# VHH binders against Vitellogenin-6 (vit-6), part 9

Target 1, 176 residues: Vitellogenin-6 (vit-6), of Caenorhabditis elegans (p18948r1340to1515)
Amino acid sequence: ANCVVKSTKINTFDQVAYRNQFTPCYSVLAKDCGSEKSEPRFVVLMKKINEKKEWKNVKVVYGENEIEMYKTEEGLICRVNGEEIEYQPESEIEKKQYNIIWLNKNTLKFDSDDVTVQFDGVNARIHLSALYRNQQCGLCGHYDNEKETEFYDAENQENTIPKFAKSYLYKDSKCN

## First folded at step 20 (VHH)

Design b63 (from b43 with K65Q)
Fold by ESMFold2, fold request of step 22:
Structure b63 (fold): chain B 176 residues (1-176), chain A 123 residues (1-123)
Amino acid sequence: as target 1 above (176 residues)
Amino acid sequence: AVQLQASGGGFVQPGGSLRLSCAASGFTFDDYAMGWFRQAPGKEREFVSAIRSSGSYKYYAKSVQGRFTISRDNSKNTVYLQMNSLRAEDTATYYCAASHYWPMREYEIYQYWGQGTQVTVSS
């Protein structure tokens, strides 16, 4: 299954589309929500990093590894556990548990057995194995097969974060 | 009120060891990841280490990997940082912090902070 995340629209793993607006605070796009574990195997996060540009920061937490991808004026940047790596055309950076792949100068892919995240600095595409159906939660779904209008209040505001989406937005961090 | 009390700092010679402790109260410790950060005078606060709520995942800054070990005892609401092979550049105030968010290396996601304990490596 695939989740497509754009600046104002999300198409979930369940093929439900709805409107969402990102903020400077992280939102959870997809997370391992195993029933009894407090420590997900993966977490995929996104936030807006500039109000005047549609640039985003994506963080992939995968076990004890933290991968950051974000857009700058000089191009797309990737950090692995805090260490920046350079653009490497036609290359793949292989690790024991995951791979980092530059699809081109402006597009990165994080690839693992559990989750794949493709990001171009603005939009993301998340792939999740069918084995994680009903085992994941976040803005990309797994608990919501309802019509798109379910996500808007009586005021019908397109830039209003739906109540469901607000539950995945960080609240207690210093980005408030 | 939430309290994070860091202790165990002091003066030590290069190559020595210290064990820091951080006792927590005022929140459900078992639901929170714990982290250690440090700040030297005139420098920005930097990540040192973190441990998830069950202790299954541990995170270290490159500069301390292999020398520092983080652990926690949820029955005592306490997180520990064992610091071995200390160097002059480890001199800083060490702060413990708590978060139920991700990622661990980003200090902006930590919700509660302790007052810190001073570590000085000199001679």
Scores: ipSAE 0.751, ipTM 0.893, lowest interface PAE 0.8, mean pLDDT 84
Fold by ESMFold2 at other seeds, fold request of step 22:
Structure b63 (fold): chain B 176 residues (1-176), chain A 123 residues (1-123)
Amino acid sequence: as target 1 above (176 residues)
Amino acid sequence: AVQLQASGGGFVQPGGSLRLSCAASGFTFDDYAMGWFRQAPGKEREFVSAIRSSGSYKYYAKSVQGRFTISRDNSKNTVYLQMNSLRAEDTATYYCAASHYWPMREYEIYQYWGQGTQVTVSS
């Protein structure tokens, strides 16, 4: 299933569309929520980084790996565990538990068996394995084929869209 | 009140070792990831290491990988940083911090901060 995240619009894994505004604080787009007793296998985050442009910063947390993707005046940047990687126009694949692929100079793809994230500096597309049906949470919904339960908040309570979206927004001292 | 009390800093020769401790109170320690950051005079605060609440995922800055080891004891509400093969460039104030968020390498997501403990590596 696919979730399409644009600057003011999100189409969830269950094909429900709603509007959302990103802020300089992170929002959870998609997260492994299958067990509250275990660390999530992945977390996908997004925040706004430029008030005059629709540029975003995307973080993909995958086990002990942290992947950062963001746009600059010089193009799209990718960092893996804090270290910038070079643009590679060919189909360069580093096969571990995940791969990072430049689809072109302006589009990156994080690819794994669990989650795939495509990002162009502004918009993201997230794909989840069917194994995460009923085990994912975030702004991309719950991936449960139930449109009426799409807006359960981070505490699994059904809410209005504004309260649903705010439940996935970080409350950090530096951006709050 | 939330408190993070870092200790174990001191004066050490290059190549030596130190073990930092950070004792936590005022929040549910088992629900929080713990991190270590450092700041040398005139430099920006930088990430050193972090550990998730279960202890199963650990994160290290490239500059300390292989030399530092993070661990935690949830029964004692304490996180540790074992620092081996210390170098002059490791001289800094070391701060522990807590967060229930992601990612670990980014100081802005940490909600609670300790006062820090000084580590000085000099001959």
Scores: ipSAE 0.725, ipTM 0.877, lowest interface PAE 0.9, mean pLDDT 85

## First folded at step 21 (VHH; from b63 with S54T)

Design b68
Fold by ESMFold2 at other seeds, fold request of step 22:
Structure b68 (fold): chain B 176 residues (1-176), chain A 123 residues (1-123)
Amino acid sequence: as target 1 above (176 residues)
Amino acid sequence: AVQLQASGGGFVQPGGSLRLSCAASGFTFDDYAMGWFRQAPGKEREFVSAIRSTGSYKYYAKSVQGRFTISRDNSKNTVYLQMNSLRAEDTATYYCAASHYWPMREYEIYQYWGQGTQVTVSS
């Protein structure tokens, strides 16, 4: 299954489209939410780099590894556990059940048996193994058409993020 | 009130060892990941190590990999950092912190912070 994440629109694993506005605070795109495990096998996060640009920072947590992908003026940067990986044709073979692949200088792919994340600095495409159907949660998750409108108030303007989407935005972080 | 009390710092010669402890109270310790950060004067706070709530996943900065070991004892609400083969560049104030978020290497996702304990490595 595939989830397509654009700056203001998400097409979920269940082929449901809805609007979402990213902020400089992390949102959970996809996470292992299996009922017998409190430690997810993967977590995929996205935030805007700042309020003015549509450039994003994507973080993939995979076991004991943290992969960061983000756009700069010089191109797309990848860091693995805090260490930058330079662009190179064909990535190294898998070392810890995953591989990092440069499709070109402006497109990265994190590839594993559980989750695949393709990212170009603005938009992401996430693929999950069928084993995670109904065991995944996040903005790409099991939510079909349930959109909450409780944030609309005649007295105030609110963003268009549905209630379900707001629940995956970090609340206790210092990001603003 | 949340409290994180770091201890075990001190003065040590290069090549020596220290063991830091961080005792936690005021929250459900078993639900939180714990991290260690350090800051030398004039430098930004730097990630050192972290451990998820169950202890199954551990994270280390490259500069300390193989020299430092993080562990936790949930029955004592305490996280530990064993620091071996200490170097002058390890001199800093070491802070423990707690978070129920990801990723572990970013200090901004940590919700609770201790006051820190000083580690000084000098000949």
Scores: ipSAE 0.746, ipTM 0.888, lowest interface PAE 0.8, mean pLDDT 83
Fold by ESMFold2, last read:
Structure b68 (fold): chain B 176 residues (1-176), chain A 123 residues (1-123)
Amino acid sequence: as target 1 above (176 residues)
Amino acid sequence: AVQLQASGGGFVQPGGSLRLSCAASGFTFDDYAMGWFRQAPGKEREFVSAIRSTGSYKYYAKSVQGRFTISRDNSKNTVYLQMNSLRAEDTATYYCAASHYWPMREYEIYQYWGQGTQVTVSS
């Protein structure tokens, strides 16, 4: 299953479309909600880089690894555990449990057995293994083949789209 | 009131070891990830290490990987940083912090901060 995340539109894993606007504060796009709450196997986050542009910053937390992808005036940047990785045409940058693939200079893919994230600096496509049916939560929905329950919030309560989306938005020191 | 009290700093020779502790109160420790950051005079605050709430996932800055070990004891509401093979560049004030967010390497997602403990590595 695929979730397609564009600047103002999200198409969930259960093929429900809705409008959403990103801010410079992280939102959870997809998260392993079938494991213990404090140790999900993956978390996919997105925010706008700033208020003025539709450029995004994506973070993929995968076990003990943290992958950051974002667009700059100089191009698309990938950092793995804080260290920048340069574009390498026709090659993959492999780590133990996942691969990072430059599809081209302007498109990155994080690939693992659990989650795949393709990102071009503005839009993302997220693929989840079928093993996460009924085990995923976030702006990309619940992945449960039920369209009427897509908008259960982070507390698993059915809500309007604005309250559903707000429940996945960070409330850190810059974003309260 | 939330309190994070870091201790265990001091003066040590290069190649030596220190163990930092951070005792927490005023929040549910078991629900929070814990992190260590450091700051030398005139420099920006830098990520050192972090540990998720259950202790299963641990994170390290490249500069300390293989030399530092983070751990936690949830029964004592305490996180530890074992620092081995210390170098002059490790000299800094070390701060502990808590967050229930991701990712661990970004100081801005940490919600609570301690006052720090000084580590000085010199001959």
Scores: ipSAE 0.736, ipTM 0.885, lowest interface PAE 0.9, mean pLDDT 86
Fold by ESMFold2, look of step 21:
Structure b68 (fold): chain B 176 residues (1-176), chain A 123 residues (1-123)
Amino acid sequence: as target 1 above (176 residues)
Amino acid sequence: AVQLQASGGGFVQPGGSLRLSCAASGFTFDDYAMGWFRQAPGKEREFVSAIRSTGSYKYYAKSVQGRFTISRDNSKNTVYLQMNSLRAEDTATYYCAASHYWPMREYEIYQYWGQGTQVTVSS
């Protein structure tokens, strides 16, 4: 299943749609929430980077790697662990645990066995492996085929949509 | 009150080693990732290394990869940075920081900061 994230609308893994407004602070779109004591294997984050345009910054944390994708006036940029990766048509960068694929100059794909993130600078599409059924949380919901529990917050409590969304927004950082 | 106390800095010749420690109090240490950042006079604060709360994942700046090793002892609420093969460009004030956020390489997501410890590498 897919989660589709647009500037003001999110369609979750369980096909529940709701409105959300991004800010310059990161929001958690999806992350590994399986074991209480394990580190998440992945975290997918998004923030707004321009108030006048709907441009976003997406960060994928995957193991010991951090992949950043964002839109600028000059095009879509990808950084891996802080180092920019140049666009190459019809090519992919293969790492041990994941691939980075330029679908075209305006669309990037992070691809792994656990999570796939496609991003065009404004909108994202996230796909999760079936292994994360019942083991994921974030603005993309819980991936549990249950619409009634989709808005449980980061403390796993039922909430209104605004409070649910706020629970995945970064609070105590320099952006606040 | 939250406190991060970094120590272990000092003067060392190029090629030498130092071990930094950062003792934490006032929060549940086991729930936080820990990071090391450094700042030389006239330069921006930059990422050095980070370690997730259980120690399962470690992150290094490219400039220190293979020379520095981060570790933590959750029973002592302490994070360490072993610095080997030191170079003049490693001269800086080293700060420890804590966060329960991601990603680890961005200093803006770190909630708590220590006052730092000076490392000087010079002939």
Scores: ipSAE 0.689, ipTM 0.862, lowest interface PAE 1.1, mean pLDDT 86
Fold by ESMFold2 at other seeds, fold request of step 22:
Structure b68 (fold): chain B 176 residues (1-176), chain A 123 residues (1-123)
Amino acid sequence: as target 1 above (176 residues)
Amino acid sequence: AVQLQASGGGFVQPGGSLRLSCAASGFTFDDYAMGWFRQAPGKEREFVSAIRSTGSYKYYAKSVQGRFTISRDNSKNTVYLQMNSLRAEDTATYYCAASHYWPMREYEIYQYWGQGTQVTVSS
């Protein structure tokens, strides 16, 4: 199952499409929501960084690792745990728990057993393991093969699409 | 009122150790990740370490990895930073902060900040 995130449109893991606009504040695209008392295994975040060019910043939190991807005039930049990684077209960066793969100078793929995120600086595609059925939340929906509950908010309450989307938008950060 | 009270700073020689504490009040401590940041005069605030609400995930800046250890005691609403093998470049004001957001390395997602405690490493 795939969630496709474009500048104004999101197609969820359960194939429900809706319109969304990103802001300079992070929104949660997908998150491990399997236990309220456990830390999520992953969190995928996106924010807008340039209002003129539809450029986005994506963060992938995976255990104790934080991966940042964002677009510049010279291409896509990747940071792993705060350290920049240069484009390397004939290599893969393999870690014990995940891989980082440059598909080209302007497209990056984060790959793990739990979540895969492909990002080109504007749009993202997220794939989840079937293990996360009924254990995922975010703008990409709940991955429960039910369209009627797709828009339950971060507090698991049924809402209109605008209220659902705002529940995954950071509000207490200094970006507002 | 939310308060974060950092303490334990001081003057130490290179190679020495300090243990910082940050006592929290005014929010549900068990729901928040805690972080340490530092700022030297004329420089931007930079990430040092963070720990998620349950203590299961810990994060460190590359410059402190292996020398600093973060921990928390949720029964005392307190986060700690054990700083070993201190170097002159560790000299800064150290701030504790709280957030229920991600990622931990980005200071802009932290919602509450303490006043800081000064650490000076000099021979």
Scores: ipSAE 0.751, ipTM 0.893, lowest interface PAE 0.8, mean pLDDT 86
Fold by ESMFold2, fold request of step 22:
Structure b68 (fold): chain B 176 residues (1-176), chain A 123 residues (1-123)
Amino acid sequence: as target 1 above (176 residues)
Amino acid sequence: AVQLQASGGGFVQPGGSLRLSCAASGFTFDDYAMGWFRQAPGKEREFVSAIRSTGSYKYYAKSVQGRFTISRDNSKNTVYLQMNSLRAEDTATYYCAASHYWPMREYEIYQYWGQGTQVTVSS
């Protein structure tokens, strides 16, 4: 399944569409929520670069790896565990558990067996393995084939769309 | 009140070892990831290492990988940094910090900070 994240609209893994506004604080797009006793195997985060631009910063946390993709005045930038990588057309960076691919100079893809994230500096597309059915949470929904429970918040309570979305927004960080 | 008390710093010769400790209170330690950052005079604070709440994922700066080991004891609300094979460039004030967010390398997502402990590596 796919979740499509645009500047003001999200189409979830369960094909439910709603309006959302990003801020300079991180929001959780998708996260492994399978057990409270284990660390998530992945977390996908997004924020605006600043209040004025629709440019975004995306973080992919995958095990002990942290991937950052963001748009600047200088172009689209990717960092892996804090180290910037260069655009190289028709190349990909292979790691043991994932690949990073420049689809073109304005589009990056993080690819793994669990989660795939495609990002162009403004919009993202997230694909999850079927293994995460009933084990996923975030702004992209719960991936449970149920539209009736799509907007259960991070505490698994049904809410209006604004309260659902706010539950995945960072609150205690120094982002504001 | 939230408190993070770092200790274990000191003077050490190159090649030596130190173990830093950070004792935490005022929040549910088991829900928080813990990180170590360092700052040398005239330089910006930089990431050293972090450990998730269960200890299952550990993160290291490239400059310390293989030499430093992070660990935690949730029964004692304490995180540790074992520093081996110390070098002159490891000289800095070391700060512990806590966050229930991601990612670990980004200092701005850390919600609580200790006052630091000085590590000096010199002949």
Scores: ipSAE 0.727, ipTM 0.882, lowest interface PAE 0.8, mean pLDDT 86
Fold by ESMFold2 at other seeds, last read:
Structure b68 (fold): chain B 176 residues (1-176), chain A 123 residues (1-123)
Amino acid sequence: as target 1 above (176 residues)
Amino acid sequence: AVQLQASGGGFVQPGGSLRLSCAASGFTFDDYAMGWFRQAPGKEREFVSAIRSTGSYKYYAKSVQGRFTISRDNSKNTVYLQMNSLRAEDTATYYCAASHYWPMREYEIYQYWGQGTQVTVSS
């Protein structure tokens, strides 16, 4: 139920570990892939933001809401729908559909009924409800209790780890 | 070839309205999100609004929330931007764009771009 994304290592929802290098282009960590005829209910994205540091930018798309989390020299920044949300110790920002929680100055949690994302500017931890068994895809695997299908790519075809990971990397964007 | 053709710009007084259209061809329109961006002289392109492929999710910049409405007609391969209560700061070239990626507010994830249509709000 937990995917742990470290600087160069990912431990998937099904407890399969592998190496992955993030780039300045987004990769899909976790996405609602069960909605062929509708929009995914959530999408979790990550990219690297500095070649010299292991700092990352995480985007959580949840319905009509877009949450961005990333680290700067002054601490962790959170934007909700383009508007920066200031750190407030021991506070919680509750919206109708989700919560934003500062666990401390350097750690944020996005919490919803579907997905929870904890992020410290470098590493992320993603939790999915059991609802998404067999319905999730991304670098965090497929959440199906089957290790042999963990590396099916974005088109649901089994691949080597490098090709699997590359299939979730944005290609047609203008990131560089 | 992919084409996005924006139209409906023009001159309008403050408080007036305009409706922009963007007709698309060369890709499966129903699979793409559509967005509107604008650029004033000397400024960077900025996000205005976006709509996901089915129309179920719509996104707005804070500066236009409550004044602009995005919509799409998948049978006509067209996205619209209804702009009400226009202000001088809305003066810009408006561009439509398409993407099958997320998030909608970031211009770098848009794969196809149309030509601009000029909107000028002046007394």
Scores: ipSAE 0.740, ipTM 0.888, lowest interface PAE 0.8, mean pLDDT 85

